# VHH binders against q9lxz3, part 19

Target 1, 367 residues: q9lxz3
Amino acid sequence: MVTRRRSKKKKKTKRKKQSSKEKEKYQTFINLPCDLLQLVISRLPLKDNIRASAVCKTWHEACVSLRVIHTSPWLIYFSKTDDSYELYDPSMQKNCNLHFPELSGFRVCYSKDGWLLMYNPNSYQLLFFNPFTRDCVPMPTLWMAYDQRMAFSCAPTSTSCLLFTVTSVTWNYITIKTYFANAKEWKTSVFKNRLQRNFNTFEQIVFSNGVFYCLTNTGCLALFDPSLNYWNVLPGRPPKRPGSNGCFMTEHQGEIFLIYMYRHMNPTVLKLDLTSFEWAERKTLGGLTIYASALSSESRAEQQKQSGIWNCLCLSVFHGFKRTCIYYKVDEESEVCFKWKKQNPYENIWIMPPLNLIDLPLFDHRI

## First folded at step 4 (VHH)

Design p14 (framework vhh_7z1x_3)
Fold by ESMFold2-Fast, scan of step 4:
Structure p14 (fold): chain B 367 residues (1-367), chain A 123 residues (1-123)
Amino acid sequence: as target 1 above (367 residues)
Amino acid sequence: QVQLVETGGGLVQPGGSLRLSCTASGFTFSDYYMNWVRQAPGKGLEWLSGISDSGGSTSYADSVKGRFTISRDNAKNTLYLQMNSLQPDDTAVYFCAREWGTDLYVEYSMDYWGQGTQVTVSS
């Protein structure tokens, strides 16, 4: 059987060249009432919305208002060979190529609040990088294993920004390192190892309500409270082991979700009960869209049921060897693969763009 | 009892070819996705190629695409890897592995591994 359905997108129609008549028609749109401008602009893809926001104050206000509602995470793909970076916007279904020479030799570790945490394994340098502003915030050096996970609590521009990693796991002890903004050195804390005997790595870290939640390759969930310097292993386990399955953990408005991938099976979505610490399966996301990648995940609440991403999982890696980048409709149990490169799971990550994109180097349309 | 046995490794000169075989027993071979994975000295596991249960679909790592060919014979419970245009950096222990589930890391998506066969590419 030949399969023709690889993407939900239809063929794009080419736009006509601008004629004198089309130019007059375009100029008429500049003076439209606000309600009609919102109607026109709501039909533009994000890139065209950003361009439209540069026309005048009224259009800028309308475009920014729509971006508050419709902004989606973007997928960043990293290439080590030529310092090239590919951005994929699922709302526009388009790729954009960028060049960041300042990231030469760095690999991505985590994404949160529009910032990337980057690591250079040759120099041991840690660097916060904002791909939208090109701001760099270097951090103190730390040796990290290739599969070691690191997370942070919020943007490095905040004095409350905290870096977190688990640096070693022995049979008896777990070693945690943290770094607060403006500290002189990394803080080391050692806790009794209460995880399973065969544990050797953490897969996922999310920050929620002041706590880091850490998921192991064996399905154990641990939490670290930096305010109390407290480490605890939670009593519940997911129904199936993540270490033999693809797994993603994400946070949305204080709620924690776990997504499991099994051999040739549809994704299973679980939600953590924060009082009992038990996992419960969900057959709907209530309009939530989850953008999952190996190192971190993003989410948004979708307002329109007719949106192609309503109740959807957007996965940068689904099947370990053959399948990459899928949309999966949780309530319909249907999937569509979108075209993307087969890649190392450490070389892509979802990131939330800022709302004021027109003021950023990436989208500066001035000559 | 599930068993995977690799054969066909050895010493080969740069530019040479080798054919690896993996004989499976103790399970219904035709029900499982199968993979080839290697480990170079002092390095981690590197996934090379996968093949569907029917043999109708194959996939390859970019480092071996166009040089290596995966195939299977379900009647003989055997998995193959044809390796052409071998380079010194192809020197590694090559493992046959049964896919149980899906994971972002090679070592966690496999439930059974062979003992490995050594491939050395040198003059």
Scores: ipSAE 0.000, ipTM 0.145, lowest interface PAE 14.4, mean pLDDT 72

Design p15 (framework vhh_gefurulimab)
Fold by ESMFold2-Fast, scan of step 4:
Structure p15 (fold): chain B 367 residues (1-367), chain A 124 residues (1-124)
Amino acid sequence: as target 1 above (367 residues)
Amino acid sequence: EVQLVESGGGLVKPGGSLRLSCAASGFTFSDYYAAWFRQAPGKEREFVSAISSGGSTTYADSVKGRFTISRDNAKNSLYLQMNSLRAEDTAVYYCAAGTEVYFDYTDSSEYDYWGQGTLVTVSS
């Protein structure tokens, strides 16, 4: 096994950004009244908002509160050939190219709370990577099949962070492997197979209210509760129209949503009833914007329509022979489609910038 | 650092013999169930043989009577003695280790640690 470590070069870059001259512009604002401080900070782009949050506790609180309101997910495209990464903000239609040599040989598995979970299929190494801070947190090795899904509960900087994977079913048993950040080894839990006999793979995993929800390629939904070490297969199956060409599951504030894509029809959005475990079609998102990709999804409830992306689905999908990002306004006559095309073998995943950042070392000239 | 490193692969004639070795490091090998799997060109990975921490063994029907699995916990090593080799035994052979917690030992997805594989070619 090979363990990656954070480079000293990144540390030197951070220190240069914290120059005394760069901070002079904030000295005149330290004693501003709260309402004026909010107004000033609301005018700052994300990078400057993050810098402002380092001035004092009052500024930090104001900056973080504005990030909660204004920050939307960004899309990361991964090249399989040269360790290049493209970060894209669909609301601004802006992108920037990034290079992460520390991720050489890794593929992306999951995204949550501003962190990526990366896996090296040759070394079996797992690595948490934060593209906004360049922080790396290596995890114990685990063998996984290429199509095997993995998820985590929260940022790896938290002691409550839990890694989770579920192995494709044999006819006998379900195998679940979990890891807490300070554990000695992976924990293995084995449950009798109670899924449909024609089950093949798990395709979607989301974490909500302490529970992992796992959806199979046949529409079976199962729950794993790590606190109880409890596995339960739910009775409901989502209704879908013939000819679906994509499926995404997402979580928002304790609610579970499922999205089916079609080649020549608008997407169908389903919501899980947590008491009956039945799926019901939704005709409106009620101000919710869902950012979905094959490996993970993000959501926002407070985007305004002037951003161009509000109350809609923003989906990263395979269209024709190209990967594209497409968005649809659910329950509206006008479909707005913002497309940018990347040829295979690019992979992509949505990521939410962390709200507690005080520096952005990889954005020297952008945000 | 957890590692499983296979050795002993090579080219051999039909009817010949070959001994594969697997060296484990970075974990308590003696507590783990260990197995050999193989993957032939154009085929899926298949179970060959397994041995429990206590030394009980099991074999795929295709290799029973020809292959012998063994372990040396003092040396953290796993072995596969292959006799009466056939052309259909040509494959990359993988060493694997996993916990003995009511799992299906023939299912490759149950194993926590894997080696890189060693190529065995049986041909005239």
Scores: ipSAE 0.000, ipTM 0.086, lowest interface PAE 24.9, mean pLDDT 72

Design p16 (framework vhh_gefurulimab)
Fold by ESMFold2-Fast, scan of step 4:
Structure p16 (fold): chain B 367 residues (1-367), chain A 124 residues (1-124)
Amino acid sequence: as target 1 above (367 residues)
Amino acid sequence: EVQLVESGGGLVKPGGSLRLSCAASGFTFSDYYAAWFRQAPGKEREFVSAISSGGSTTYADSVKGRFTISRDNAKNSLYLQMNSLRAEDTAVYYCAAGTETWFSYEDSNEYDYWGQGTLVTVSS
C-alpha cells in the first residue's frame, strides 16, 4: 500500500485555451513517459518551464521538481525616471517590463525568499513587495540615512520574520533596530562601538543560522544574534586588497562568502572560517554559482560540471549602452583583463522566484 | 514575586564535575534569556555563559569546551554542567535573567533578575 501523497494545498494546474491544431500538439507531448518529460523540461528556461507546468498535473509535477534543482535567480532593474522596472532571466537573455505605481518613490533595501524590502526616504514608509504575486505588506515607519543598510531573516508571511538595521549614531555607540512580525513598534538596542576608532560604514548584511553578519567598508565583520540581543566584533579581516571597486557578501547553506571586485583585475572570492573567523581565498566554488548584487546576492548549487554555469559569478554589466549579465568562471584564467564598473546599489537586485508560479499575474505579460 | 534560586554548588577536587541548577518563578521564564555569572572574593562579577529563549548559547573563553549551559522551559529551569574544574573556577555562581539589553549580554548590569548565588569551591 502506497500512503505517500503530495500536498493538497498546492495550486492546481490549469490548462490554457488553445486552437484545435495546437490542442493536438499538446496532447502528443503530455503523453510522453515521465523520464522523457524530465529530459525535455530540464532543457527549458524558467519561463518555458512555467508555461509547461500549466499543461497538466504530470507536467506540473515534473516542472516543479526540476525548479528545485534548476531554478535560477532573476535580476530586477529599477528605473531612475519612472515607476517601471525590468525583470531579466539570464537563462533566456530576455527582459520583461513592468509598471507598479505603488512603488513610486521607493528604493530597494534587500531581497530574500522571493520578497523585496522597499523604503521611501521622503515618507519613511517601509514595504515588503512580492513581484511574483504583487502582494504588499506595509511595515511601521522608520527614519533611515541614505546609505543605511537593512535586512530581513525570512518571508514576511512567517511569524518568525525579523527586520534588522544597524547604524553608528556616534563613534562610541552602535544602534540596532529590529522589528518582529506582529510587534507594535521597533525595538532599539544600543551597544558600545568596538570597531575601529574612525567611523565605519556598514556595506553588507547577511543572515545565516539565526545571526546577522555585518561587514564594514574597512573589512571589519560584526555579528548580531537577535535571540540573545548580542553584538560582537570578530577579530579577522579579509586579506590585503590592492584596490577594490566593489564587494558582495553572500550565504549558502551556512557558509559565508565575500567577493571583491576590481576595476582592472579578476574578482577574488573569500570564505569565512566560522571557527577561527578568518578569511581564506577560494579558487573554486565547488559547483556553486553566485548571483551578485550590492545589497543582497543569491546562490545556487549546480550539479553538472559542464553546464556552463558551474563555479561562476553572475554579474550585471553594461555592454555598450545595454544592460546584460555575464558569467565569470572562478577557476579559469580566460578573463584576466575583466573590467568592472561599480553601479548604484539601489538600481538592481537579484531575486529568487517561487517554485509554484502557475497563474501568477506577472507571467501573463511574459507570453 | 519574581525569584531565581540556584542549587548544586559544593566542594570538588580539580578535574571534577558539578551541575548547577536554577529554578525560576513569578515570571514567564520561557520569554527570557538567561545567564550564569560568577564572582570570586574581591573581584567583580564575571560572565560565564548565556542561553536565549530559543536555545542559542555562548560562553566566556575561559570556560569554552568545559562548561555546557542548557534550559528546560517546561520546568522553568536553567542548568550549567561544569567539567574539568580548575582552582580558578572557585567562585559564587549566580543565575540571571533579562528580556532586553542596551549593551552586551556579558555586562552584569543589563540583567533584570538575579539569584542569591551558590558557592563552588575547587580544592584538593
Scores: ipSAE 0.000, ipTM 0.104, lowest interface PAE 22.5, mean pLDDT 74

Design p17 (framework vhh_gefurulimab)
Fold by ESMFold2-Fast, scan of step 4:
Structure p17 (fold): chain B 367 residues (1-367), chain A 124 residues (1-124)
Amino acid sequence: as target 1 above (367 residues)
Amino acid sequence: EVQLVESGGGLVKPGGSLRLSCAASGFTFSDYYAAWFRQAPGKEREFVSAISSGGSTTYADSVKGRFTISRDNAKNSLYLQMNSLRAEDTAVYYCAAGSEIYLDYTTSREYDYWGQGTLVTVSS
């Protein structure tokens, strides 16, 4: 029965795709997904929700009053069985269901600067997608195995955007493929595999200060500098404890952090010393909040120590029986867990909403 | 408890073929991602191929076109057909199973259930 209900949802999704394509004729601010507007509107009393719904057709007038909004990353859950998406806002603890028919057949690869990198394994198509504007930027096709992680340096709207992937085609060599926004084709570079004893799979990629840092599941760290076409294996290994059930790497203002999750003990946070390439455990993040998932991470510097997310790890759902988003306060060594439905599994990724989102003043007043 | 048992490894000449099998007990493959990983002498564990509960397959670049992953849910078994074997395919091959729920199944940490491995040696 559950399978039949999902099949009916998929057919309904395909019918909605046709109408959604017609709707894309509207301008970016006007075509903001109705489900995202519902997330905002759900915070209003019923009477105000009705008024907000009536204004949607004249949203262009609201754009005149737009303010820059600094907000926390949002968590997107991707269904493996249909085109349904669930958006979670940790600041408001609200869920919103989204439907992106244009992403049918695509899987998520990476998230950065408000953009998702999507890949279709059947067509070999790569697509940048912005879930807030519904902008699509197709990229040259690339055949990828499931073992290939991919990353990008910045938003695809920039001419400095660089796509990056790394894989081992043989045990002796590392193959790096890059695509620069103005390139005619993918660039392939081959380097000797110096990760031999510690190389397993590449799991984490972050871009920092012009270079890509690549971490294997055994803790070996490598650096690729695209400007020099230079590949180097770094000597440091993170101190990992037994029973690790998750590993997340993130970048904030030139600093690189690594988080190990454990089944029977508190998470450990490590920071890379970029001079020595040694990892050191940290008991505080100095007000930084890290939002981590398997494919990418986001970070934000909190201004107020009294904020509930000061020095916090915001970790998406883990494998096994942990079907929770975990807020872990690093300095207090305390955990707050939020649960959601045990069924309808999702792949997940953190995404930063755009800074120019419409600020609804009704939420600013505590009335 | 969950058990995965690999079989079918052995010595084969370059250009030869082998078929690896993995039998599961204590759970059903139909509810899980299943994968083959390998570890070559002096190296760490590498992804080879994976198959979803729905039968979708993927392969590492180094084995695409030569290896075929398949499953038989009725027999609760996973297979890897290896053709056109090369010296660089020499490794211990591991069967793995993990939940389809959250993380990238090419990543070995996502698999809590592992076999003990079967040795494949490709040499003349």
Scores: ipSAE 0.000, ipTM 0.111, lowest interface PAE 19.4, mean pLDDT 69

Design p18 (framework vhh_gefurulimab)
Fold by ESMFold2-Fast, scan of step 4:
Structure p18 (fold): chain B 367 residues (1-367), chain A 122 residues (1-122)
Amino acid sequence: as target 1 above (367 residues)
Amino acid sequence: EVQLVESGGGLVKPGGSLRLSCAASGFTFSDYYAAWFRQAPGKEREFVSAISWGGSTTYADSVKGRFTISRDNAKNSLYLQMNSLRAEDTAVYYCAAELYYDTFGSSGYDYWGQGTLVTVSS
């Protein structure tokens, strides 16, 4: 539509009045909050009668109730070479691209209770980050070696939150550093090194019943009790099979599990008997599904045997230069890879979304 | 005995080239993923490059276009051709092997070498 030449002089004085409408339109193009909400909504059974939920409660409360039943861990894919992040729901095969400028220069160290622990190797800064709220909680600086593992006991919003790392600076001693919420500095404790002679690094750390369990690259298990300032190495030989190409440790309701990956055979699941310190192989998980990666693990008890996530291992693995997760049914000894695979240089970590995610504001000016 | 032995490190001027070698013994090297890592003084160990048993390669952005990883399964050897070297490439370079590799962590590698020092200075 061409406007008549005589009306163009009146429009030149109103040209600047269009800029607010243009900015409003561009904000509508950013749909990351909608995509994030979409991942949660897609968890809800579309065949369920929404009218039934409206009779009892508001729609959002019904959605929260359904999500409590159906919530499973999500994957965060992150690039080491650029600061890109993607959130992936493996059960629905949907993704959400994320941009976190506040995490520039940080690497992911650990995940627990919906929070990530981030470390900047250039500044030695530690940062708790919640990818669902974008809340940041900075921690006192600490020097860490590249392959040094770190863990925490619970969300940093709790006064009981404890940061933990363990190193062997000399072959004779183990050095443990801990930080309690609101402490003025890191606490250092030194213990005699009673681990196997060819121990190089700690590979996995899990927190259970007030204790940190630390697995070495040789399969030795040690525990640290921060309340007693007590370090102990569990007796026995490391559980080992030939051809192991990875191991994952996880915790569920006080039980410790170890998963061995193999190139030429199915994964093996072992459970620790804390009274005898013996590992026993498991052929079923009793409805438990374990989500494991090199940096963290999650687990959930599934309610229905017909669910595709009943008695499953969801393991972060590297196949054909792509980081992916295999889905392995323990009782059927069968596996299916997730369809979404990330080409190098991507890595991933499991994270549990909060139960109230669908109650969060649809629009967040921080995104 | 299982062993990885690096060689080829040394002092080189900026813009120069070096070729690192890694000799594997005591295991079936041809079945393993292999990688180069480096650690500069006072810094963390970092990924440089990896190669599959089939020859597919990946590189860290800092070395892409300058370094080339290769393997010779008949000789049980891994190589890193380093061109256009910079002062920031100064580090101890490590050879590593595993059946299933993690290119962004040293965690999970089955075998490691002792390292070879590369110094880039005038």
Scores: ipSAE 0.000, ipTM 0.111, lowest interface PAE 19.7, mean pLDDT 70

Design p19 (framework vhh_sonelokimab_d1)
Fold by ESMFold2-Fast, scan of step 4:
Structure p19 (fold): chain B 367 residues (1-367), chain A 125 residues (1-125)
Amino acid sequence: as target 1 above (367 residues)
Amino acid sequence: DVQLVESGGGLVQPGGSLRLSCAASGFTFSDYYVGWFRQAPGKEREFIGAISDSGGSTYYAVSEKGRFTISRDNSKNTLYLQMNSLRPEDTAVYYCAAEYGSYFDYSTPSDYDYWGQGTLVTVSS
């Protein structure tokens, strides 16, 4: 606390003494040649890149271009004991502590397109929250069981945003509730239960090409098409080996991937054939990087084959005999582990920062 | 500091019963899966049973199901093992172990981050 007070004093004094020569030097830095500007910007962490993008149009265009190439998902860890949040940037291996008082009492449900879906089990309130802008979009209340999963199709700023959840599973029937932006109430639909008798819960939900894909803890895949009000359970089950200790589903540009984690063997990566609805094992991701956590997964196409994250799984889950986050290179069957606190799978989530964001909250200043 | 402290061990006659306790401190006990393991001299640690963070699910080694009962009291931050119909081959040091979350192999010792120092149970006449 004393160290931060002294730093703030130094910044205030420096601003007061800004000289005409310092203004001249500042103009020289704004007018750097593009090659030098890109070199300087490429060495900035995402936070500083976003700040630099606010300087002028030339810097904005250079920073945004570099962000498209180098921006990775961030991992957010949620504390149950206070309103504190730990943000992890895997590209820089740095942690930031954030405080979001507006999320007091909320648990995270899902992440997509830079937005979090939050739920308060005491008030039954649903809230969209953007941690980069601090925008809040409240949704109509809905009672949810602790193990109930919920997903959404796209950012709540879009009129096409749809919330989706399965509220009841009985021996004979499945009850689905959906909420479309600006609707007066939740829509309820009831379908025959065609899942296996040993179905317990839904583990993973992804949205792709207008359809929600729902994976059960037994490996059954169901799909819900909201435009047709159609529910179907696919007959095939992914080939999994005994002793799976983690399961992740992700979507990238219309393709659905499934990852099984094991303690004693390499992860298996499966891809869904959208024509046959059969799973096929993959030994390469074709340059794709998958960021997987229990509540949500993100993915990006890596442009450089020499990148350390080309063809890689980035996992915030227990693997092997260590509490680690892992980078697993699918084509090389090799992993790089780093120590990380083992989190409850429902207390951490990957989120993709917006590429067009100009300013991030000053995390160190606005605690 | 995270601590797990086992108690309730001692000498017991064959056919007797014993209740072990494990007191947890320094972490949010209600967020952890907890289990019991034992180790006899010259042998590896053997799984006995585990219980989920809520207490809603229990898991037992096949050979011990029916003789041993695992339970927890989250309000007291305490794990219990009720042992009935004890045999000389149950003589071992009994260890309490704790692991955060549910995505792990509850029967494998190396999956647990936190361990107690153990309590000795001797079954003999």
Scores: ipSAE 0.000, ipTM 0.142, lowest interface PAE 16.3, mean pLDDT 73

Design p2 (framework vhh_7z1x_3)
Fold by ESMFold2-Fast, scan of step 4:
Structure p2 (fold): chain B 367 residues (1-367), chain A 122 residues (1-122)
Amino acid sequence: as target 1 above (367 residues)
Amino acid sequence: QVQLVETGGGLVQPGGSLRLSCTASGFTVSDNYMNWVRQAPGKGLEWLSGISGDSGSTSYADSVKGRFTISRDNAKNTLYLQMNSLQPDDTAVYFCAREWGTLYVEYSMDYWGQGTQVTVSS
């Protein structure tokens, strides 16, 4: 018998027939003194601040000066069979359909800091793509096997951006390729293989404090330090219960987390002890919100315990044969499935929206 | 080549029972999580049930829980769905599907059968 909690308290709707009061409130809001207007605007999230800036010049100036940074990730949905893309903002429950003909023939390899790493298996072309700005940064070609994973350290606009992949795993040796900004070609490094013989592929790669952490499908954790050109396979494996189906490895401020998913039992959250390199189960995240998907993860520190995302895992899952996400409260063992769902063959990943004012294709604001 | 072939569909009266079979070739079913999915005329896909290869786990959609039972015979490389207390709303094409889970979390189906028609009518 396996059971999974699906409990959630629904919000109570307070509906009022107040069209006259609504008109009076709107008039008062527009005619607020500058100091009160700034106080009100400072409470708005980024999206509402952008909308408010379109009202008039006085509001525009106030909104620009008091813009609230929206730090929560969005979902980008993509089709496995065509070039269809869709952005979804879970906080506003709004979506926007996108078409990127420049990505024709490319597949998503990794996502970090608002950027997608894209690979074309027919041309061997690699490129970074920003779906919010449509900026493209092409990278040197590299042949990759179908199941080969690739990661990067930070946005390609930084001189510290490093591409990383494990190109070959034999019984004796591991071959690693890296590309650093301004390099003439890919750097190749070969190390002794210390992984178990049943290793087939790396499922998760995460960059933290200058090091790539690489998790195999058998639970072995390896690290690559590009500054030292050092490869190490750590002892120990994360404890997991039978029937695990899917895992996510995530990073937050130097800490490494591993989430095991199960169909009908609650997710297990593990944290790596960086001193002993042993995994320990966690029943609380200390207010952290973790956003995890197959090819990307994001996190934010939440300070208010009353927040709906306090101690929360926001996980890409299938629900009712549609790709979506769940919010899972680690301390309450309760989950809520997002209403926005896409039929297979769609996948999704978490992506961080930009903090600067960008002329984004705004989500459809039509009623 | 990977193939999944469903059999056992047909016409049945409300309250009746049917047993569906899905025979796999080109892979070993005990190595994979397997699922049953249905599609009613003019409607989308509805996931019904899943079974693990060797972990001993089964799962059901609320609409079929207590009425349908998923099972497998690994020696015959075959998946089954026992359907009891059938209702007109169970009328659909029933598919078996293999799960691919290494890159994308749960329920990523990579191979499907062609389906078997189940019609519940008096």
Scores: ipSAE 0.000, ipTM 0.311, lowest interface PAE 10.3, mean pLDDT 75

Design p20 (framework vhh_6qgx_2)
Fold by ESMFold2-Fast, scan of step 4:
Structure p20 (fold): chain B 367 residues (1-367), chain A 125 residues (1-125)
Amino acid sequence: as target 1 above (367 residues)
Amino acid sequence: QVQLVESGGGLVQAGGSLRLSCAASGFTFSDYAMAWFRRAPGKEREFVAAISWSGDSTFYTDSVKGRFTISRDHAKNTVSLQMNSLRPEDTAVYYCAAESGTYFEYRTPDEYDYWGQGTRVTVSA
């Protein structure tokens, strides 16, 4: 990652200083044989890949193909200082500044399929926001407690998009609210409370194979099946391991993973056995890369075993008031830590960029 | 003292309709959630439909959604299951069940306090 950044930096400086003679060299470079062009483009970070894709049709096709294989999730940081947003590309270790005045007063709740779920605690307004297109999809208002978690099943452009939250937990009952795209009102369902007595909140929610998996702060795993309007609590597990400083749950192609973070120890990765519903420790991810943050996570299957992100955990962590992104190789038990100079104690979330970014406002060279 | 008595079962051709009724006695009907379960020969009891104590919430298993309708009548202390577009796979003994409280865990037979003796439904191919 660091090595690729240093190589890119030298190459970028060279391109920026192009004279008329350097322009002739650049035009010759565009006409390289496909094999050599592929090798060069494969070494470019996403930002340079996007720029390269604007050069001509052949480069566009090559760059898009590489985005399918190598595009990683981006990390969004929310600032309270100036209503600005900072979008971080971990492949480049570079930031892109964003200004979304339409999100003034909103906080982020969840991220999935390139969309953010945003909530304004002063107005009780909920909306879906796409930071790449700037599309907004508003929803009926809902009062939410600050520690209340909310999730959705897929992009709000689909009629099958479902929002899910647990709004009330009493000794005897659990109240669940759901909202389908294009519905007029939130649907309310009440179920018997079968959670542990010491439950005080949900930490993580993921959607997989038609159901929501909800993890409590006590380690209980609950399922909500919206098609059956059915709530079930699976067997709980012991409290978090001593010294755990964070917990992340993620879903990839029907598999559920749980990650425990430690300040002075290697992260622990567990996978849910879909037959027994027991958690089992894993020493390999089979090439999977997991991008985890407090509110949401992303995952990607790595194509190359020799890749620096094969079998990797990419974790956004706060140490004090400084942003830290760590890459941890699960099978090698090795860590690379990238500490950021800017301090940002505010919320952050992973988001997957769309395949074709070249025609989007954030990358429009005219603006 | 508590009794649930089912009626309305019988033989019907595929595509036909039947209405099952369950008469409840010996408890405060309006305080109980009601459900229908069925058991095919050699099979375990499976959930079909449920209705909350107030009648405000109804639940169905996927195979009967859009075909079956559960309803209740507090004045008559009855719960009914209207079965339309019947299929051979719907052939079973149908049981009425009652659960106390303002919540319900509707898919688990063990959660229900009272059960009827059942009424047989046979759907001819």
Scores: ipSAE 0.000, ipTM 0.097, lowest interface PAE 21.6, mean pLDDT 71

